# VHH binders against Transcription initiation factor IIB (tfb): the designs that were tried, part 4

Target 1, 335 residues: Transcription initiation factor IIB (tfb), of Methanocaldococcus jannaschii (q58192)
Amino acid sequence: SVDYNEPIIIKENGEIKVVKIGELIDKIIENSENIRREGILEIAKCKGIEVIAFNSNYKFKFMPVSEVSRHPVSEMFEIVVEGNKKVRVTRSHSVFTIRDNEVVPIRVDELKVGDILVLAKELPNIEEDIEIDKKFSKILGYIIAEGYYDDKKIVLSYDYNEKEFINETIDYFKSLNSDITIYSKDLNIQIEVKNKKIINLLKKLRVKNKRIPSIIFKSPYEIKKSFIDGIFNGKDAKVFVSKELAEDVIFLLLQIKENATINKKSINDIEVYEVRRITNIYTNRKLEKLINSDFIFLKIKEINKVEPTSGYAYDLTVPNAENFVAGFGGFVLHN
Short names: E, the ipSAE of ESMFold2; O, the ipSAE of OpenDDE; V2, 0.75 times the mean of E and O plus 0.25 times the DockQ between their complexes.

## First folded at step 1 (VHH)

Design g10 (framework vhh_gefurulimab)
Fold by ESMFold2-Fast, scan of step 1:
Parts: structure tokens; C-alpha cells; sequence
Structure g10 (fold): chain B 335 residues (1-335), chain A 120 residues (1-120)
């Protein structure tokens, strides 16, 4: 079982999004007409939700969840691997390791620092025919990362040396007959855009939540890549104040065959997360037999006892796989 | 910050031997697995050998029994001893940190590589 706050990417009613597993499962259990109890376990049937799991060919795909469960816990363990990817799990939960060139489950209480764990190297790239412009996708990423909007305007700030992106932004909104005001403020170039159609689109996408919209997770590769370029403002690394947005970004990077390292920092007693993109690089610690898998194999750096977030641990059943992907960095977990 | 520099390549006759070296800097070498890959002209990069932090090793079937991988943590160095060299061993040899290596579909240069030519 995993902690309440562990991120999981799901597909529900055609939407793809990253959610906290505890929030998802609590909602399902509380809205269930039939809760089955097995000792301390509360189990509910699940319908219409898919999670990412691997098949017998070591490839990830969305697969349906049949049941969800929760049980009271008093302790959790945080497993930190290379690249500082992390997941919080119970002692009896199984993760995956490699033995004799095969992916096998191993219990958390059998793990030691230096052991190898299986994580996602890449995730399925869902590509639906969506009507969103590549240029808008980049601007949307930038709005989510650094901009803001209200009922009247969108506001974006740029450094003076970002002339190319400034011009791309201005040209894009001019092509939509937008009312644009450009001025300097606090050593930055500020662009205010008044366009009711675009503002209404941002509202429909719930951009004020500062999360990656479902439409981006379902978009073609070029749209996802452009969005990520907007988030990172053309750079390789970005500091996030929102852990949830950083989690969203890592799952999206995995869909475009990129990876990331995470560095947790403290700035004025506020925890921030630096995500550094790794492009064109994959890991495989059993470099024969598994080179074509969707897996990355990372060593455990730390195993720390931590307090449970909600007093419960959570699990889900994927009957055709007996595994799922979750956690900050995409861990493969046995169900 | 991470840097890997290969050396020791050259021209050798079939049946000959070469020792490749890789100098690591910018990270704590002793805590990472390390590997050798090679790429022949016009072909994709392929796995050759890997060594773990405890000294455990693995080899591609094509080089097993002929090549020996080793490491010297005090010198931040990785080695590949190549014996009984064959024409098909001709390639640019790259070393890689165990948590990162080159993709078969995309590639990024961690080191410049060292050319090994086996010719009679």
C-alpha cells in the first residue's frame, strides 16, 4: 500500500490527469454502495478508471482498475532512489526489482540501500486528434508555470534576452486579433493580453489550478513537447514551488521519452523542487534482454521511516497486470 | 558537471589486445554502476559490459570470455581489457555511468568515445 499523497496518473471518462491516490480512493470508497471489509481492509469495486501498468512484454499501457482499498496504518517508509525519485509505501507492500534478467516483486521490508528498483523510463504517449495549436501549447505551458489571468486579461513576464519567445507570443496573440499591451516592469518585459475566447478556454482547462490540463496528456507528441518547452522556458531545469505541478511535469516528460532528476531544496523554509530534464538518455541495469523495455533501473539511496499523511494506506487492483505506476518519478508497484 | 573521458583506443591486428580507460569526474564514481557501449560505423550503439558498485559484472554474449571490465574507485576510473580481438569488434567505444546510458532511438554524447580498429 502507498501513502495518501502519492501521485498517480489515471484515465477516467476519457480524461487523463495526475491525482493523489488517497484522494482518488477515499472518494470511490465514500461514494460506494457496497464496501467489502476483510479484517481492517475496506474494499470497493472500481469502474471506469484506468492506471498505467506493464504487460508481459515489459511495456506500459493504461489498464482498468477492478477494486480499490484502504486500511489504517501507523507507519510509512519513504524510498528514495537515484535521481531523488521517491515513493512512500507500507512495510508489507511489494515493489519490483530485477533478478536473473527478470522483473520480480520484492517486499519493502526485504529492501536495503543499494538494491535495484524498477521505475518507468517512458510512459505510453496517448495521441488523440485534438484542436490545439502548437504555439498556443507553448504559451499555455508558460502561463501555467509563470503567468496569471483573470476575467479581463492574461499577464506574461519575460526577461529582456528572450526576444524570440516574446516575439512569438506577440505574433500569436496578434494573429487572434487580441488587444495587447506591452511594457517594462521590474526589469522584465510584461505582456497583457485581452482576448475573451482564450480566457474562456483557460477557464475550461482550469488553468488557475496550475496543473497540466488533460488535453495536454492526450495531445500529439509535438504539442506535448511544445508545452514542456513553455513550462521550462527553453531551459533544461526549473524550480517548482508546487510539488503537484512538478509531479505532473515528470509524468508528461516520461510520455515524450524524456526523464528527469529531482532535487528538493529549502528556500526561506519553503520546500521547492528542481526538476532537471534528461533528454535522449535511458538507464538499464540488466543491459541485455531488457534494453527494449519501458523500464529504468535505479538504486535505492535511502529508506526512511515517515509519518502517514492521512492515517490510511491505499492500494488498487489491476487484475490483468498485478502492478501499477505511481509515486514521484513513476515507480512500478505490485498490487 | 558529469564528465566521462575515454582513452586507449587504436589500431590492432586480429587476435591482439587493447585496454581502454575511462576517467570520471564531477560525481562520486564509487556509488554508481558503470558500463561500456560501442558503435560501429553506420550502426546503432550496443551494450558491451557493465560493472556494479560491488564489482559484480555482466557481458554481452559476443564478448564474454574475451573482455574483462574492472574499476578503480580511488582513481575514479573504469577499464575494459579486450583480448582476442576480432574485426567485428571495430567500433567507437563509450563509457557510461550506470544510471544513464545512450538510447537506441536517440543518443547523447557523455564522452567523446575512443576508436578501436581491428584490421589484418
Amino acid sequence: as target 1 above (335 residues)
Amino acid sequence: EVQLVESGGGLVKPGGSLRLSCAASGFTFSTYDAAWFRQAPGKEREFVSAIGTAGDTTYADSVKGRFTISRDNAKNSLYLQMNSLRAEDTAVYYCARGDLYFSTEYFQHWGQGTLVTVSS
Scores: ipSAE 0.000, ipTM 0.099, lowest interface PAE 22.4, mean pLDDT 83

Design g11 (framework vhh_gefurulimab)
Fold by ESMFold2-Fast, scan of step 1:
Structure g11 (fold): chain B 335 residues (1-335), chain A 123 residues (1-123)
Amino acid sequence: as target 1 above (335 residues)
Amino acid sequence: EVQLVESGGGLVKPGGSLRLSCAASGRTLSDYVAAWFRQAPGKEREFVSAISRSGGTTYADSVKGRFTISRDNAKNSLYLQMNSLRAEDTAVYYCAADSEFYSGYYPDEYDYWGQGTLVTVSS
């Protein structure tokens, strides 16, 4: 089973989003009229929710969840692999490893530092026929990462070295007949934009939550790529103060066939997450070529005993796969 | 600016079919993203299906394979063909439209709504 805070990308009623697995499962159980109990397990039927799982040919797809469960727990283990991707799981839960060139489950309590785990190299890129402006998508990403808005204006901040992106932003809002005010402060350029129509659109997309909107996860590849370029401000690395946004970004990168490393840092006594984009990550290139899968194979760096975030550990059943993807970096977990 | 009126609801037995219609006036529906939502007794309003300006369709998992959304621009109308109906499909069905260049799954993202039409699936 996994910890409450583990991120999982789901599809529900056509909406794609990253949620905390414990929050999702608690809501399902609390709203269920028929909870089945097996010892300390509370089990509820699940309808209308899909998670990412691999099928018999080692390719990822969204697959329906039939049941969710939770049980009381007093201990949890944090597994950290290369690239500092991490997941918190119970000792009896199984992850996937390689044995005799085959992907097989292995219990957490049988793992040791140096063992190879299976993670997602890429995730399904769902492309719906959604009409969204490529330039707006990039600016939306930047607003979510670095900007803010209120009822009167959108405010964006840029470094001197971002001349191309500054000009692109100004030109875009000029094309929309916006009122633009530019001012400088300590090598930083501030752009204030007044455009009621765009502000109303940001409100509809719930941008103040500072999370990736569902429409982006469902958009065409070019729209997703432009959005990511906005998040990263044209760079390969980005420091996030929000762990949840960093998690969203990792899942979106995997949908466009990019990967990332994660580094937890402290800057001016604030815990932050540096996400670095990687187009080609090949920790075990021979296994990747032999298996021809959506998988990447990463070595365990640390296994640490940690406190559970809540009083429970969580699991879900994917009947046609018996696995699912979750965790900070996209771990493949057995169910 | 667009007004929407639903019709076609009624009582049907499990396994039966119904076709809902949504007539638009004031503006052409082809300028809008259009969607169907439903609200069952004791539940929140939920997404059923949407059709984009270019004709791309999206379905809630609970209706995929059973329901088909379509539009007829000449008649300025949106349709929902419902097949293999189940008791759990019982709800008031609403037509919605938005002039923005995106579609959403949350009701509060649509600016224009119809009055609703009741569908009851019962033996």
Scores: ipSAE 0.000, ipTM 0.218, lowest interface PAE 15.8, mean pLDDT 84

Design g12 (framework vhh_gefurulimab)
Fold by ESMFold2-Fast, scan of step 1:
Structure g12 (fold): chain B 335 residues (1-335), chain A 118 residues (1-118)
Amino acid sequence: as target 1 above (335 residues)
Amino acid sequence: EVQLVESGGGLVKPGGSLRLSCAASGFTFEDYAAAWFRQAPGKEREFVSAIDWSGSTTYADSVKGRFTISRDNAKNSLYLQMNSLRAEDTAVYYCAAQTYEVYSYDYWGQGTLVTVSS
């Protein structure tokens, strides 16, 4: 079982989003008319929700969840792997490792620093025909990462050395007949945009939550890539974002066959995550059966005992797969 | 003992070409990914190019179209063909090979200096 705050990417009612597993499961249990109890375990039937799991070909796809469960817990273990990807799990839960060139489950209490774990290298890239274009997608990413908007305006701040991105942004909003005010402040260029239609679109997409909108997770490759370019200021390999946005970004990167490393930082007493984009993914060794898999194999750096976020640990059942993807960085977990 | 030994560096004029070689020994080279990194004076080390065990290649945007990475498993060797060299390419070039650490390279050479100048 996993901690309340572990991120999981789901498909529900045609929407794709990253949620906290504990929030998802608590709502399902609370709305259930029939809760099955097995000792201290509470189990509820689940319908209409899909999570990512791997099949017999070691490829990920969205698969339906049949049941969810929770049980009281007093301890958790945080497993940190290369790139500082991490997941909080109970000692009896199983993750996946490699043994004799096979992907096999291993219990958390049997793990040691230096062991290899299986994580997602590549997630399903769902591509629906959507109305947003590449230019808007890039600007949307930048707004979510570093911008601000209210009922009257959108405010974007640029380093004056970002002339190409500044001009791209100005040209885009001018093409939409927006009212634009540009002013310089030392090494920064401020752009204020007034456009009621665009502001209403940002509201519809719930951009103030500073999370990746569902429509982006379902967009064509080119739209996802442009969005990510916007998150990374169009120029940078590194950005500083909230934990929740960093989690979203990792899952989106995996859909376009990219990856990232994560570093927790403190800036002005605020916890932020430095996300470093990796476009040069490689295979670390010839693993004959796993050559075409969607897996990456990462070494455990730390195993720490931590306090549970809630009074419960959480799990879900994916029929026939007996696995699912969750955690900060996309860990493959046994169910 | 695992060893990676670079060669082929030197002084070259802007627009010129160089071919770097890396000789691997002490491990089964053909089973591992290998890469080139570089470090210019006063700068951090940066990724240049990588090639995995299957021959799939990756390039940094700054060198794409100008540099070509290749390997010869029969000779346990890694190569970097550098064309259209610029002053900005001046650096010590390092050969690296990875093992279980996919975001880091466990084995490193001592480097070979490339100077692009008149």
Scores: ipSAE 0.011, ipTM 0.397, lowest interface PAE 9.4, mean pLDDT 86

Design g13 (framework vhh_gefurulimab)
Fold by ESMFold2-Fast, scan of step 1:
Structure g13 (fold): chain B 335 residues (1-335), chain A 118 residues (1-118)
Amino acid sequence: as target 1 above (335 residues)
Amino acid sequence: EVQLVESGGGLVKPGGSLRLSCAASGRAFSSYAAAWFRQAPGKEREFVSAISYGGSTTYADSVKGRFTISRDNAKNSLYLQMNSLRAEDTAVYYCVAEWDTYYGMDVWGQGTLVTVSS
């Protein structure tokens, strides 16, 4: 089982989003009229939700969840691998390692620092025929990362040296007949945009939540790439105050065959997450080529005993796969 | 710093045996997985065997049942016992340890030549 706060990417009612596994499972169990109890386990049937799992060919795809479960827990372990990707799991849960050129499960209590774990190198890129242009996608990414909006205006802040992106933003909003005010503040250029149609669209996409909208997870590669460029503002690294947004970004990067390292930092006593893009996966790493797969093989740096976030640990059943992807960085977990 | 030195290679007849050793200075084998790779003349480098810090092993299909990888963390050493050697095992064998990231610098040894010929 995994901790309440572990991120998981799901597909439900045609929507793709990243959620906390404990929040998802608690909701399913609490809304179920038929909960099966097996010892300390509470088990409920699950319908209409898909998660990412690998098939017999070692390729990831969305697969339906048949059951979810939770059980009381007093101990939890945080496994940190290369790139500081991490997942919190119970002692008896199995993750995946490599043995004899095969991906095999191994229990958490059998793991040692230096052992190799299986994580996602890339995730399925769902591409629906969606009517969003690249320019809007890039600006949307920037609004989510750096912007603010209210009922009257959108406010965007740029460094003076970003002249090309500043001009691109101004030209885009002018093309939509927006009311634009430009001024300098705190060594930055501020752009205030008044456009009721755009503001209403941002409300519809729930952009104030500062999460990646479902439509982006379902968009064509070029739209996803443009959105990411907006989030990172042309840079290779971005500092996030929101852990949830950082998690969203990592899952989106995996969909476009990019990867990332994570570095947790403290700025003015506030915990932040620096995500650094890896756009060229190191192809000369020979162990990664043992299997023609969607996997990357990373070694364990730390195993730490931690407090569970809630009173429970969580699990789900994916029929025919017996695995799923979750955790900050996309770990493959057995079920 | 960390350096790897392979030894034990040489000329051997088909069906013979050799034991390769890899000695590390520093901490290479006390905290990290380690592996053996080989490169035959005119071919790409290929995986042979790996061992985790905890002792879990993985082997290429071509050597499974014939080769045995082991480590001695107290002696900071990695070994490859090669039995029932074939002409196709002729290659330079490399010791590898310490992988930091996808882009990390692997610590590679200098290699040791194994020639299997009648």
Scores: ipSAE 0.000, ipTM 0.141, lowest interface PAE 17.2, mean pLDDT 82

Design g14 (framework vhh_gefurulimab)
Fold by ESMFold2-Fast, scan of step 1:
Structure g14 (fold): chain B 335 residues (1-335), chain A 126 residues (1-126)
Amino acid sequence: as target 1 above (335 residues)
Amino acid sequence: EVQLVESGGGLVKPGGSLRLSCAASGRTFSDYAAAWFRQAPGKEREFVSAISWSGGTTYADSVKGRFTISRDNAKNSLYLQMNSLRAEDTAVYYCAADRFEYTVSYGSETYEYDYWGQGTLVTVSS
């Protein structure tokens, strides 16, 4: 089972979003008409929610969840792999590894530092006909990563040396007949934009949550790519964001066949996450039958005993797959 | 002032069909995104279906293949054709519409619509 805070990308009512597994499952159980109890397990039927799982061809797709469960827990283990991708799981839960040239489950309590785990290299890229243009998508990404807005204005901060992106931003908003005020102090440039149409769109997308909107996870490849460019300040290899946004960004990168490393930092006593795009592409050439798989194989760096986030550990059942993707970086977990 | 008025709700047996209508006054549906939501007693409001300004459609997984959203610009109306109805489709159905032209709106629990109707009750019962 996994910890409350583990991120999972789901599809529900046509919406694609990243949620905390514990929040999702607690809601399902509390709203269930029939809760089945098996020992310490509370089990509820699940309808209308899909998660990512791999099929017999080692390809990921959204598949329906039939049941969710939770059980009391007092102990968790955090598994950290190369790139600092991590997941918190119970000792009896199984993840996937390679044994005798096959992808097989292995219990957490059988894992050792240096063992290989299976993670997602590529996730399903859902592309719906969305009427968001590339320029807005890029600006939206930057607003989410670095900006803020209120009823009157959008505020974006730049380093003076980002002249190209500053000019691109100014030109975009001027093309929309926006009122623009630029503040300069030392090497920081702050752009204040007044545009009621764009502000109202940001409100509808609930951008103040600083999360990636569902519409972006469902957008065409070029729109996703532009959005990611905005998250990464137009050209940077790294960005510092909240844990939740970092989780969103990793899942979005995987949809466009990109990847990143994660590093937790403390800046002025505030916890932030550095997301750094990987310059080298991981490959599956070690096993010929895995060349076309959606998997990446990463070594375990640390296994740490940690406190559970809540009083419970969580699990879900994907019929016929017996696996699902969750965790910070997209771990493949056995169910 | 924009007003949305739903109609077409009622009692229907499992496996039956209903067509919901939403009439707009104060503006047209032709260039605006619109959606259907529903709320069952004691539950939160959930997304059902949406149509974009360009006519693209999206559906909640629970209704996909059974429900069809459409609009008639001449009648300034939005429709939801509901087929193969199930007991769990019992809810008050709400029509919703965006305020601004050409905005993408494929519905989600996080997407906020500006105009809402008062709702029409659909009961699926034997």
Scores: ipSAE 0.000, ipTM 0.194, lowest interface PAE 18.7, mean pLDDT 83

Design h01 (framework vhh_8h5u_2; at its last look DockQ between E and O 0.01; V2 from the best seeds 0.00; counts 0 for: pae O 15.5 > 2, unsure alone 64.9 < 65, placed apart)
Fold by OpenDDE, look of step 2:
Structure h01 (fold): chain B 335 residues (1-335), chain A 121 residues (1-121)
Amino acid sequence: as target 1 above (335 residues)
Amino acid sequence: EVQVVESGGGLVQPGGSLRLSCAASGFTFSDSSYAMGWYRQAPGNQHERVAIITSGGSTNYPDSVKGRFTISRDNAKNTGYLQMNSLKSEDTAVYYCAADEYYWGSEYDYWGQGTQVTVSS
């Protein structure tokens, strides 16, 4: 079982989104008319939800979830691997390692620092023909990363030295005949944009502040890439205050076959997450035979006993796969 | 700006009761994508979660406080509460409110300054 806050990418009613596994399962169970109880375990059937799982060929695909469950728990284990990807799971839960050149499950309580775990190298990239142009996608990335919007305006914040990006933003909105106001305070530039059409578009696309819109996860590769470029402002690293956004970004990067490292930092007493895009794949040379798989093989750096986030542990059943991808960085977990 | 402010702490006798409040600003407890918890830290000890409530309303308590503590929320006031009954000396600690906001993705945890609870005869 996994901790409440563990992110999981799901497809629900055709929409792809990243959610907290605890939130998802709590909602399902609490709204279920028929809950099966096995001791302390609460089980509910679910329909219409798919998660990413690997098949016998070590390829990822979306697969349906048949059941979800939760049970009270008093302890979790946080596993941190190379690149600082991490997941919180129960002691008896299984992750995946390599033995005898095969991917095999291993219980968390059997793990040791230095062991190799299987994570996602890449995720299924669903591409639909959507009416989002490349320029808008990039600007949308900017909005998500450094801005917010409401019914009246879009606000973007930049450092004074980011002149190129500021100008790009201004030019874009000018081209759309937008009402633009620029504020300067100290070393910060704030751009306020009034454009009802764009705001309506954001609403239509169900854009949420500091989250990647679902539509982006289904967009063409070029749109995803442009969006990511907007998120990172053309840089290789970005600092996120929002953990959820960082999680979303990691999953999106994996869809476009990019990987990243994560660094938790404190800036001005605020906890932040630095996501750094990397072109180098971290692999154990001994596992080179599996390089052509959808897997990346990372060493465990730390195993920490931690308190459960919600006091519950969560699980889901993926028939015919018996695994799913979840966690901060795309861990492969046994169901 | 997100802010969490705890209040309601104080000095009580063993067997007494206190009600702690957690006032939130910058986010809404009624949002379906959050979890709220109360944590306490006694001198020399680690933080201990004493109560948690999910967005769906599910609650959980450790055995140390189960049956004595009750976590709740008032959506209209955007405030969380911890009702503490039958207080014991071992309940003496600084109590913190923590909120995990997922939907807006601003922060994974919001903490306040804490409120001191002292149980002494």
Scores: ipSAE 0.000, ipTM 0.222, lowest interface PAE 15.5, mean pLDDT 86
Fold by ESMFold2-Fast, scan of step 1:
Structure h01 (fold): chain B 335 residues (1-335), chain A 121 residues (1-121)
Amino acid sequence: as target 1 above (335 residues)
Amino acid sequence: EVQVVESGGGLVQPGGSLRLSCAASGFTFSDSSYAMGWYRQAPGNQHERVAIITSGGSTNYPDSVKGRFTISRDNAKNTGYLQMNSLKSEDTAVYYCAADEYYWGSEYDYWGQGTQVTVSS
């Protein structure tokens, strides 16, 4: 089972989003008319929700969840692998490892530092015919990462050395007949944009939540790539104050076949997450049988005993796969 | 007042056909930025997408209706359509029309009140 806060990417009623597994399962159980109890387990049927899992061909796809469950728990283990990707799981839960050149489940309580775990190298890239252009997608990413808006205006802040992106932003909003005011102070440039149509679009996409909108997870590759470029401000690394946004970004990167490392640090007593897009940080083993798989193989760096976030551990059943993807970095978990 | 209104629902035998209409008022499909979709909900089931057409005319369908249903629009009549062929009992549902500038997935500004389609012998 996994901790409350573990991120999972789901598809529900055609929308794709990243949620906390505990929040999802608690709502399903609390809204269920028929909860089945097996010892300490509370089990509810699940309808209309898909999660990412792999089948016998070792490719990920969205697959339906039949049941969700939770049970009280007093201990949890945080597994940290290369690139500082991490997941919190119970001692009896199984993850996947490589043994005798085969991908096999292994219980958390059998794991040792130095063991290899299976994670997602790439996730299904869902591409619908979404009518958001690349320029807007990039600007949207930057608004979510660095900007804010209210009923009157959009505000974006830049370093002076981001001249190309500043000019792209100004040109874009001018092309939409926006009222633009530019402020400069020392090494910072602030752009205020007044455009009711764009502000209403931001409201529809709920960007004040500072999360990646579903439409981006369903967009064509070029739109996703442009959005990511906006999030990263054209750079390979970005520091996030929001863990949830950093988690969203990791899942989106996996959809476009990119990888990243995560570095948690403290700045002025605030926890932040640096996500860095790095292609060659991992030296993993490739097995002939798995050369076309969607997997990467990463070594465990740390196993730490931690306290459960909610007092519960959570699980879900994917009947035809018996696995699912979750956690900060996309771990493959057995169920 | 901006709205869309469905019509054309009814009772049909399995294997039969129906055409649903979605009439727009307060905005026009001839401003080619508008997209529309059809969604349905059967008793006891969740709301599901049936078809979409983007402002550029691209269409998308789930596997359950692909090849049987066709979405279209007539900008001169300011009306969208869902042509339903080879109807099955599983197609019984209330059908809703939705429209918005561009395609936002399942989030549309304008939704109709729904029209009942019943497929039975």
Scores: ipSAE 0.011, ipTM 0.390, lowest interface PAE 9.5, mean pLDDT 85
Fold by ESMFold2, look of step 2:
Structure h01 (fold): chain B 335 residues (1-335), chain A 121 residues (1-121)
Amino acid sequence: as target 1 above (335 residues)
Amino acid sequence: EVQVVESGGGLVQPGGSLRLSCAASGFTFSDSSYAMGWYRQAPGNQHERVAIITSGGSTNYPDSVKGRFTISRDNAKNTGYLQMNSLKSEDTAVYYCAADEYYWGSEYDYWGQGTQVTVSS
């Protein structure tokens, strides 16, 4: 079973989004007409929700969830692997390891520091026929990461040395017949844009939530790539104040076959998350049978006893696969 | 501003056909970048997308209806259509027409009232 706050990417009503597993399951149980109880376990049927699970070919796909469950718990274990990816799970829950050139389940209480776990190397790249273009997706990424808008204007701030981004922003909004005002203060350039159509689009995409919109998770590779370039402002690393946005970004990076390390830091007593895009930090521990799998194999660095967030642990059933991807960094969890 | 109204639902035998219509007002297909879609909802389920036609005329269908359902539109009549062939009992649902400027995601701003389609002997 999994802690309340663990992120999980889902598909619901054609929308792809990252949610907290506990919020999802509590809502389903609360709204269910037919709750089944097995001892301390509360179980509800689930319709219309898919999660990511691997199939017999070791490839990840969205797969339907048939049931969700929760039960009271007094302890959790936080597993931290290479790259500082982490997940909180119960003592008896199984994760996946490699044994004899095969991916097999192993209970959390049987794990030791140094053991190898199976995580997601990449996630399914769902591509729908959409009308968002590369330039807008890049600007959207920057707005979500750093920008501001209200009913009247969009405000974008740049370091004065970021001439490529500044010119690109100006050219884009000029092509849309926007009213553009540029302010300079010290070493910063502030671009104020008035365009009611774009502001209404940002509202429709719920950009003020500072989350990756579903349309990006469903977009072609080049659109996802441009959005990520906007998030990172052309750099290899980005510091996020929002853990939820950092989690979104990790899942999106997996969709474009990239990976990252995560470094939690404290700035002025505020926890922040540095996400650094990488191509070669993890040891490639591929076995012959698994060369074409969607898996990456990472060593456990820490196993820590922690308190549950909600007093409950959560689980879900994927009938064909009996696994799902969750956690900060894309852990593969049994059941 | 934009409104859509469905028609053409009814009772049909398994294997039969129906054609749903979606009359649009407040915009014209010829003058705009509007996409149109058909959704359905069976009791106890969320809306399921069954067809989309983009402003450029591209179409998309889920596997559950691909090859059986065809979305189209007629710019002269400002009307969209869903041709449903080889109907199954599983297709029983309320069908909704939806429209929005560009296909930007699954959330549409403009929805019709729905039309019931029932597939039974």
Scores: ipSAE 0.000, ipTM 0.277, lowest interface PAE 14.8, mean pLDDT 84
ESMFold2 (binder alone), look of step 2: mean pLDDT 77; pTM 0.771

